# VH-VL binders against Uroporphyrinogen-III synthase (hemD), part 21

Target 1, 246 residues: Uroporphyrinogen-III synthase (hemD), of Chlorobaculum parvum (q59335)
Amino acid sequence: MKTVLVTRPKHQAAPFVRELEQYGLSTVVFPTIEIRPVAGWNVPDLTKFAGIFFTSPNSVQFFLKHLLQTAPDELKNLQQTRVWAVGKTTGQDLEKHGVSIEPLPKIADAVNLMADIDPAEIKGQTFLFVRGSLSLGTIPELIAEFGGTCVELTVYENLPPSLEDTQRVKDMLAEGKLDCLSFTSPSTAKNFFEAIGSKELSDSVQIAAIGTTTSGALEKMGIKVDIIPEYFDGPSFAKAIAEALK
Below, E stands for the ipSAE of ESMFold2; O stands for the ipSAE of OpenDDE; V2 stands for 0.75 times the mean of E and O plus 0.25 times the DockQ between their complexes.

## First folded at step 12 (VH-VL; framework fv_durvalumab)

Design e2 (from c3 with heavy chain Y57E, light chain G51D N54Y S95D; at its last look DockQ between E and O 0.04; V2 from the best seeds 0.00; counts 0 for: pae E 13.4 > 2, placed apart)
Fold by OpenDDE, look of step 12:
Structure e2 (fold): chain C 246 residues (1-246), chain A 121 residues (1-121), chain B 108 residues (1-108)
Amino acid sequence: as target 1 above (246 residues)
Amino acid sequence: EVQLVESGGGLVQPGGSLRLSCAASGFTFSNAWMSWVRQAPGKGLEWVANIKQDGSEKYYVDSVKGRFTISRDNAKNSLYLQMNSLRAEDTAVYYCARDFLDWYTGYFDYWGQGTLVTVSS
Amino acid sequence: EIVLTQSPGTLSLSPGERATLSCRASQSIDYDYLAWYQQKPGQAPRLLIYDASYRATGIPDRFSGSGSGTDFTLTISRLEPEDFAVYYCQQYYEDPRTFGQGTKVEIK
């Protein structure tokens, strides 16, 4: 019996699981990490900060989305403030909004980012760290160490799968117990591979995407998509997977 | 262009029956979940029932369970709502709506213009 | 069922002004499964926003959705004459799907 990984949220997985089971497929439900905006925060006066740090594309997305909705006038202030980004994608996303970024670190992590900054520029200064709920405290810690002040602003939260479940899926992949990974959104795809920490899969594992948007996202990630249904709905998706696994 | 056209509405006495129809065009009807949503005069919207593509699954709001039956004929691109044991509180404009195409439940991306059902003695 | 409460009941504004509509859920709506609809008198509802923040096809940029959990907002950045209508939020996180009671945006 072939086994399909279902990455949909728990409350939405059951109907799809039933569809797959009708074709004699076994299923493993593995809800991927959920990323949600944090509500209730206000865009601060950005002119009060000597600089702003972004460590993820999500931090940029959720921050700017909220900024444009609630305090669009602050965009110009952001554009006039020194901004640090940890990674290339984060930096590019900022630049798309007209934000000039400081040089990217050679290694895309917070430690290396901070290593490129003169401690004298940090001492006595106040910085803003735009972060997710799971973001590391490396930047605040180092800023404090250098005699600066760091204001942390959490703009999104994550609900990741448990370590236990993640390890279970990793084990199943390693043991060849999964025949197909099914994705129903770009986010599920991204979150899955982020959780797994690797894009390396056995050739025996087929990748299924519900539609072209999801497929496109996977392809951008360097993941080859094997299965796309004729119609982008649950029943059609299940049918396509079943046919491919015969 | 997606079009949904309701028919069958009218005046009926309490305890009576009425059958609504919805004619769909502009999309592959057999690939879509379909719903009925109603709106009492001067009131808000209330989901009533929905039906799976092949008609194998049907769901209802509690207030109409046992009285209303949703069905479809994919060959005719038609959605139906059989309403029995009608009550005054069933008085409303009944809209045919297409459910989000991706999955079993969701939002309604297309609506008909509605048909008025009036239950009164 | 999840109860959606919209506020205010009526919003009186002039063309060109910013409109902010609230939709509060009785429980958290995960995955932002919330939609907004516009309904004009004598017409069927029209989908504006889905998944809390995504504009439906053909919806102008002046409409935007935000929020998560229990609090959601529809914003009309600058009201056009054709924007005066009743707006409904709708959740599709839990069955049965439910609507808010609506907010009427009327001309001042």
Scores: ipSAE 0.016, ipTM 0.528, lowest interface PAE 6.7, mean pLDDT 91
Fold by ESMFold2, look of step 12:
Structure e2 (fold): chain C 246 residues (1-246), chain A 121 residues (1-121), chain B 108 residues (1-108)
Amino acid sequence: as target 1 above (246 residues)
Amino acid sequence: EVQLVESGGGLVQPGGSLRLSCAASGFTFSNAWMSWVRQAPGKGLEWVANIKQDGSEKYYVDSVKGRFTISRDNAKNSLYLQMNSLRAEDTAVYYCARDFLDWYTGYFDYWGQGTLVTVSS
Amino acid sequence: EIVLTQSPGTLSLSPGERATLSCRASQSIDYDYLAWYQQKPGQAPRLLIYDASYRATGIPDRFSGSGSGTDFTLTISRLEPEDFAVYYCQQYYEDPRTFGQGTKVEIK
């Protein structure tokens, strides 16, 4: 049986792992962008805000998980508040929970999201920005520029892989126990090779990239990409890997 | 404050039936998967069944398949367990619990206080 | 299905002592889909830890979880009188979701 390394964050890896397992593949999850919930925050009274911003699926997932556990009454308030999401995935996660979102920007970043908002709607108003520890300060800065106030709530953090997990992956590579390394973003690839500390791989190890941005990053590092799916999504990626590893 | 309140337990003969109810408050019931978990006297915990937010998917432990039916009424914020063909080994405290299976987690963050079902001649 | 084996079966300790509870899975629990619960006599279980290491809301910081793969640990750094109870681990990696048989923490 062939074994695929999955570098996606732990809380997001399970759907992809299930797809790979349906093809008869084994998996090892080694998140190279580890996402962990931040402890010690409370869900604020959401009725105090003129609007709420989410810039990643991670911020939605960790915020809603904690909200449903500790302050479920606030879900109704979230559903009644203006909510912006930077991208389609973030917006879809919110909509699954009955949260109506404002129109998505054509380009999925904070600058374009804010460009679609009339500054007059921001002036004198208070907003909530649900963020990760490494999220950029673009939204708070632009809200302040337009005369509003932005309250920032950090709900997850980015952590490097543990030394124990890293050593386990190194041992598996040396023992020929990994047949494919899969990468879903330039960051997952970059962080993997930084953690391992070597770009030297056995010729038997195949490298899979979900799309051209990720494969381009690998090529710039001198890593040949063996597998790229026809369509740049999880199901197509799992299928391409399974077909290559037959 | 999240609350789950079970009712409908009692004494029943083998082969009999009971319907358990769970009244939910303090959260948006229709956004959550819900489970039943049971605990036989002096024994550990056993997951029994769960049901999707809209009621369209239902899953059961093998020992109750064909005898138990989980259901929900989102308009009434209520979860139900219809238990038929009861056996002595079904004797337990039955808990309703909140479940988030769609978020790739299946731990139970809130539990009711339970309702006792005794199956005895 | 995945069998969870807890050890010890009973842990007899005094208030102020450190408690270490073990949960071993019959196969690997990927993604740390492992929770811990506390159950006091006559009460429902209470969630303590989810995803192996994250403390549920309202749980004191003396409770911590660790481990991965097949071996998981619940630690109570300094036992208080209210901590004498039965503790269960639970996996949610595969259906049916299963619980360990419990570890009773009792007053020595």
Scores: ipSAE 0.000, ipTM 0.413, lowest interface PAE 13.4, mean pLDDT 86
ESMFold2 (binder alone), look of step 12: mean pLDDT 93; pTM 0.946

Design e3 (from c3 with light chain G51D S95D; at its last look DockQ between E and O 0.04; V2 from the best seeds 0.00; counts 0 for: pae E 10.0 > 2, placed apart)
Fold by OpenDDE, look of step 12:
Structure e3 (fold): chain C 246 residues (1-246), chain A 121 residues (1-121), chain B 108 residues (1-108)
Amino acid sequence: as target 1 above (246 residues)
Amino acid sequence: EVQLVESGGGLVQPGGSLRLSCAASGFTFSNAWMSWVRQAPGKGLEWVANIKQDGSYKYYVDSVKGRFTISRDNAKNSLYLQMNSLRAEDTAVYYCARDFLDWYTGYFDYWGQGTLVTVSS
Amino acid sequence: EIVLTQSPGTLSLSPGERATLSCRASQSIDYDYLAWYQQKPGQAPRLLIYDASNRATGIPDRFSGSGSGTDFTLTISRLEPEDFAVYYCQQYYEDPRTFGQGTKVEIK
């Protein structure tokens, strides 16, 4: 029995899995990445901070959503606090909520943002860094370097494949238990190989892409594509994979 | 060839009712999620409702909840939209659209030519 | 609901020119669940791009989609006379599915 890896999110994978199973194929679902709110954090007293840093639109969205639900009175405090944003979109989202932001850096990254701040303004002060789980520690590091204190608040998490799941897939590949890797977008392809950490695959593993754009992305990555369906839909994709694995 | 043909549009007074139909061909209708999408004159597109293959699930945009009912007859390859308590803001071209074949939430790969519904006193 | 904002409202170009259309989401769209449609006057919309960057069947290669998160772009590398139309983006990451307000590509 042939096994196909499905890289779609779990909640979106079921219909495709069913299509594959109709052809007598086994499936392993391996979602590439998902963004979720972090549960259990409390909005701190924002008046205690000399400033607040936001580095992504997601940080703004998840922070404010939770704030409005659990501590709406803190919105006024946020609006009265110095706020730094990395990037135009992040800044605009904050402004939509009545939050005044400091000037944006010319280059939208944490290093350049901090470079525009006078170290004297950081020294001896406490700042809040609203972040995602995969956010870089650049801002906290630089704040510390300038003699300040940075409180980090993780409000959302990027869920790449777990180490356990990743290792499982690696093991299956090594053991020859996977016969086909299926991709439905350039993003799924990219995220998959980033998680695996290698582009080296056995010749016995077939690479399937749902369409030419996905195939193109894989090829640009140096991955040879073996299977592309006649039509770019789930049923046709499953059929193409099944036929190739006969 | 996939074809979707809407019918049932017309002029109706506020508070009135109208039933739209969509005849599908060129694909296995019973395997597809189906949607209604509307477009007010000179305006953009608005998703209205969708229905699962077996009709067990129906979802609506908030503005039509309690007033519109989506249904289907797979034996007749037909999609329906019962519109009650019609309002002026419901005036639009109503399109029948096929959802991506095997997904609940997705994009619309095929569209009918639409049928015009005008709600006016 | 997720609000999609397209820009510019109108794009005036000549045949042969490159067209770049923007679609911004009010929140991050996971898994690139964004589609692009073309609509000509008196016609139904036609699917161009799905999953942000995948070209639909039968769509010429001059159409391409890119982007992730909150920023997405539709590019027409060389405008043909038949490409002058209204273009809509649509997200299917979160219910209800929503469309942008559209960008009109008109002949200069």
Scores: ipSAE 0.017, ipTM 0.575, lowest interface PAE 5.7, mean pLDDT 91
Fold by ESMFold2, look of step 12:
Structure e3 (fold): chain C 246 residues (1-246), chain A 121 residues (1-121), chain B 108 residues (1-108)
Amino acid sequence: as target 1 above (246 residues)
Amino acid sequence: EVQLVESGGGLVQPGGSLRLSCAASGFTFSNAWMSWVRQAPGKGLEWVANIKQDGSYKYYVDSVKGRFTISRDNAKNSLYLQMNSLRAEDTAVYYCARDFLDWYTGYFDYWGQGTLVTVSS
Amino acid sequence: EIVLTQSPGTLSLSPGERATLSCRASQSIDYDYLAWYQQKPGQAPRLLIYDASNRATGIPDRFSGSGSGTDFTLTISRLEPEDFAVYYCQQYYEDPRTFGQGTKVEIK
């Protein structure tokens, strides 16, 4: 009996698991692209900040949801504060709630965002950075370099696989008990190898990508792709995997 | 039962103006974001504009910015699209659509039957 | 803006057959903000699937959605006579919202 690792988010994995099981394949579900809200933080007094930074639509979503539920009057303070967003989607989410944003950087990253800000506006000032658990430290570091203070508020986190599940997958790889690793997007693949901490795989483990975009991402990471279905859908993907594992 | 009924379509010359209306019923209109979506004859769907519940935020695709104005009257449960400086490429069926509101403007869970706008000499 | 490319353009099948429709995005659609619509001639679109894989209210279970990132799929497990129509995917990850060009499912 052959065993296929499924890396898709849990709510989307079940139909694919059923397709694989119809071919007599066993499955291990190890989702690699899930996030969750962080509990237990309070909306700070937003009037204490010279400005607020958001670098992800997630940071906006989880911050505003909690703000509107627990401190809705602070929305007015947010609307009166200078607010920076790194990317177009992040900025659009803020604007939908009446929050004016500073001009977006031409290149959507923190370095370019901060490059457009005069350091004199940062010196001696306190800023809020609304972030996820894996957000880069570029904004706090540059604020500190320019003589400012950055208060960091983590409002969401990536949901990594449990240490137990991660170790189980590592053990199964080492023991030759996983015959195929299946990936349905570039992020499922990237996050899988980050979680495992190694790109070294036995030649007996086959790598399946649902389509050419996912396959291309794997190839750029140095991972040879063995299985790509004729059609980029769950049933065709399961069929291609089953045929390859015959 | 959610209903969206468009009106105001017709034949207009290039450079002309037209005002579309959409009458909404079967839901609390003031709690919903609303959109206009168009479809040129024999072509696919193109999102045109949306408007927040209270009218305080509007977004337009680039091809209509400065020429079209989306608006709403929550007391009348009505959505509007003022279309100025019309061009031949604006010829389409225009649909009124309800944005499903979670924290994002998103997918369109209810659609009107559409009203045809034809721009020709 | 995010370009959605659907394939095939036309799918000629008989009732009872399985239909598989693909939608590929020019950049990642995070959080599965992708929907599928059905449109019959002279009618408005009808929502089938939201958030890539969730059926809208009243949609039969023969319709299923899958995919994430840039690769998305609509599957009709067994075509019924009323399923012959044009199908569109639509992203709502960022504005402007965009649609794929459509896949026509027609009687062979």
Scores: ipSAE 0.006, ipTM 0.541, lowest interface PAE 10.0, mean pLDDT 87
ESMFold2 (binder alone), look of step 12: mean pLDDT 93; pTM 0.947

Design e4 (from c3 with heavy chain Q53R Y57S L101Y, light chain G51D; at its last look DockQ between E and O 0.06; V2 from the best seeds 0.00; counts 0 for: pae E 17.0 > 2, placed apart)
Fold by OpenDDE, look of step 12:
Structure e4 (fold): chain C 246 residues (1-246), chain A 121 residues (1-121), chain B 108 residues (1-108)
Amino acid sequence: as target 1 above (246 residues)
Amino acid sequence: EVQLVESGGGLVQPGGSLRLSCAASGFTFSNAWMSWVRQAPGKGLEWVANIKRDGSSKYYVDSVKGRFTISRDNAKNSLYLQMNSLRAEDTAVYYCARDFYDWYTGYFDYWGQGTLVTVSS
Amino acid sequence: EIVLTQSPGTLSLSPGERATLSCRASQSIDYDYLAWYQQKPGQAPRLLIYDASNRATGIPDRFSGSGSGTDFTLTISRLEPEDFAVYYCQQYYESPRTFGQGTKVEIK
């Protein structure tokens, strides 16, 4: 019997699971990290910062979304401010909005990012760190160490899957117990691979996306999509997966 | 042009039955999930039921489960709502609406003009 | 079910003025699965906005949607005479799909 991983939120998983089971498929439900915007923050005067740090694609997404909704005039200021990004995806997302970024670190972490910055450029300066609720404090700590000031702005929060559940999925992948990973939104795809911490999958694992938007997101992540249904709904998705796994 | 035209509304006594119809045109009916949404006089909107494109899946709001049956005839481009054991609180304008195509739930991009159902002794 | 609360209940404005309508959800609505509708007396609702911020086909640019999580806003930048109506928000994040109670935009 073939096994399909379902990454839908818990409250939305049951109908899809039932569809899959009708075709004799086994399912493992793994709700991915739920990313939610933080409410109540205001876009600060970006001209007051010597630079801005982004460490995740989500920080860029939620920051810019809120900026465009509440303070669109600040986009110009952002575009004129020195901006550091930790990862390639983060940087690319910023560039899509016309934001020029400083050179990316060779190793995509905060320590290496800071190592590439001259401490003399930090001393006496104020920086903005746009972060998620689970972001590490490495950047603020190092800025402080170098004699600068760091203002932290939390723009999103997430509910990660448990370590136990994550490890279970990792084990199943390693053991070849999962035949298909199913994604029903770009966010589920992103969250899944973030939780797993790797994009390396066995060739025996099929990647299924419910639609072209989800497929596009996976492809942007360098993940090849194997299955897309005729119609972008649960029943059609289940059918497509079942047919592919025969 | 997308058109949805409801019919079958009227006055019925409590405990009675009524069957609503919706005639669709201007799009491939068989490709669309369809819904019924109702609006009590002077009140807001309430989703009632929806049906899969091929009619194999049906979903209902809790208050009508066991009493209402949604169905469709794709050959006739028609949507139906069989209402049994009608109650006073079922009094409303009933709208036929097209669901967006992506899932069991979504928004309604096209609406009919509605048909009035009045349940009264 | 997700309860959507709209405010204010009634908004009295003059043509040319800016209208701001609020829709609050009892829980977070992921993926911005929120729609706005306009309903005029004796007419069916008309889709204005989907996915919180996308205008439906044929909808004038004076209508805009914003927000995420639990707080959503419909803005009419410059009210036209034909814009005086009742507006409803609707979530499609989870079943059952639910509507707000509506905001009436009336002429002052």
Scores: ipSAE 0.028, ipTM 0.597, lowest interface PAE 4.2, mean pLDDT 91
Fold by ESMFold2, look of step 12:
Structure e4 (fold): chain C 246 residues (1-246), chain A 121 residues (1-121), chain B 108 residues (1-108)
Amino acid sequence: as target 1 above (246 residues)
Amino acid sequence: EVQLVESGGGLVQPGGSLRLSCAASGFTFSNAWMSWVRQAPGKGLEWVANIKRDGSSKYYVDSVKGRFTISRDNAKNSLYLQMNSLRAEDTAVYYCARDFYDWYTGYFDYWGQGTLVTVSS
Amino acid sequence: EIVLTQSPGTLSLSPGERATLSCRASQSIDYDYLAWYQQKPGQAPRLLIYDASNRATGIPDRFSGSGSGTDFTLTISRLEPEDFAVYYCQQYYESPRTFGQGTKVEIK
C-alpha cells in the first residue's frame, strides 16, 4: 500500500484524504500552511489608495472579517475602490461582498495581473497590498518598477508544523514509509522543505504538484516534479497520484 | 486577445489519415493545457484529447485511443492532432480549445472556429 | 464517465420571456465543476457560466446559473433576439470531460 503525505491545512485536508483512500492509498496529514489572523492591525482609510490588490482567498477572508467586525463602514469604500484579484476564487470571494473587481488575468499570477494595467495608472499613485506573512513580493516590486508606492498590510500568518509532527515525518522519510509528497500551493511546498530543513530526498519519493504554479515553485527550489494532474483540482490530483503509484 | 485558428480538415476515405493544426496567439501558449473538442454534424460536443503544457502528458477519449495522437510545438505556438484509421463516426467539426488555468479549471474559455473533417467514400 | 442529460430538448419561447434550462448529472458533481456554453449556428461555442453559477467575462447579467450536486439550471431572465441558440452544459469533475446533448432555444 503506498503512502501519500498531504500538506493542506487540516480543515481542507479531509476531502482530499477521502479521495486518496478511495484509490487504496494511505495518507499522512502534515499541514504546512496552518494560518491565524495577525493581531494589532487596523483597517486603513481605504480612500487613501488608488487601488487594492489581493492575491489569496485567505487575504480576502481575514481582511473582510476584520473590516466587518471593526470598521464596517469601510466596506462601502472598498466597494468604490479599484480592486484587483489574481485568482478566480479570490475574485469570487470579493464579489460575494459586493466588491467589483478589475478583469482577472489570463494566467492567474501577479506578473500577468500587472501586465494588464497601464503603467501610467500606477505612476505616482499609492496602492494597498493585502497579504499574508509569506506572500510573494511580486506586486510591491512591480508597483515600484512602474513608479508607484505599495503599502503592504499583513493580515494573516503561517503557523509552522509542530516539532513532534515534523520529527515523525522526518523519521518516515528516513524509513522509506512515504512514497509521495503532495503539494497544492507554492506555500505548502516551501513550508514543507523549511520545516524538514533539507531538500535531500530519496529517488523513491515522488513529488506531486496540483498545477503549474506549484510545479514552478518547486522547480525554482531545485525539486523535480514527477506528477501533475490533467486538471488542476482535488479529484484529478488524487487520480494522478494513484495512477503514478500504481 | 486570445486567438485559436484551426486548419487541416478535409475529405478523407475510411481508414485514411489527417493531421489537424491549431495556431495560437494572444497568450503564453507554453503555460497552457490545450484540448481538441469535436462536434458531429447536427450533434453535440465531445471532448477528444488534451495535452500538458510541455507535451509530456496526453489524454484521450476512449473512442480515439490508439488512433489519434495529440502533440504540440511550443516554439511555434502550435497544437496538432494526428488522426489515423479514420472512421465515419469521426466526421465532425474539430475545435481547438484552451483550458483556463487556476486551481479549479477544466472548462474551455477560448475556442477556435473549427475545421471540418469528413470521412466518407 | 458522467452523463449529462439536458431538458427540454427544445424550448420554444418569445423574446422577453424567461428561459429555464436543466442539466442533470448521472453522479454528483463536487465543487460545482459545471459550465454552460452558448452555440449559434455556424459558430464555435461561447463560455457563459463556470463553476455552476459564475458568469464568464463579458456575459450579460440576464444569464445566471444555479444548482449543485446532480441538478443544474441555466436561466435567461429576459430573452433577447440574440439568445436564440443551442445551450450545452459540461462537467469537469471527472475525466473524460463530458457535455450534455444540448437544449435548443428557438423563437416561437
Scores: ipSAE 0.000, ipTM 0.395, lowest interface PAE 17.0, mean pLDDT 86
ESMFold2 (binder alone), look of step 12: mean pLDDT 92; pTM 0.939

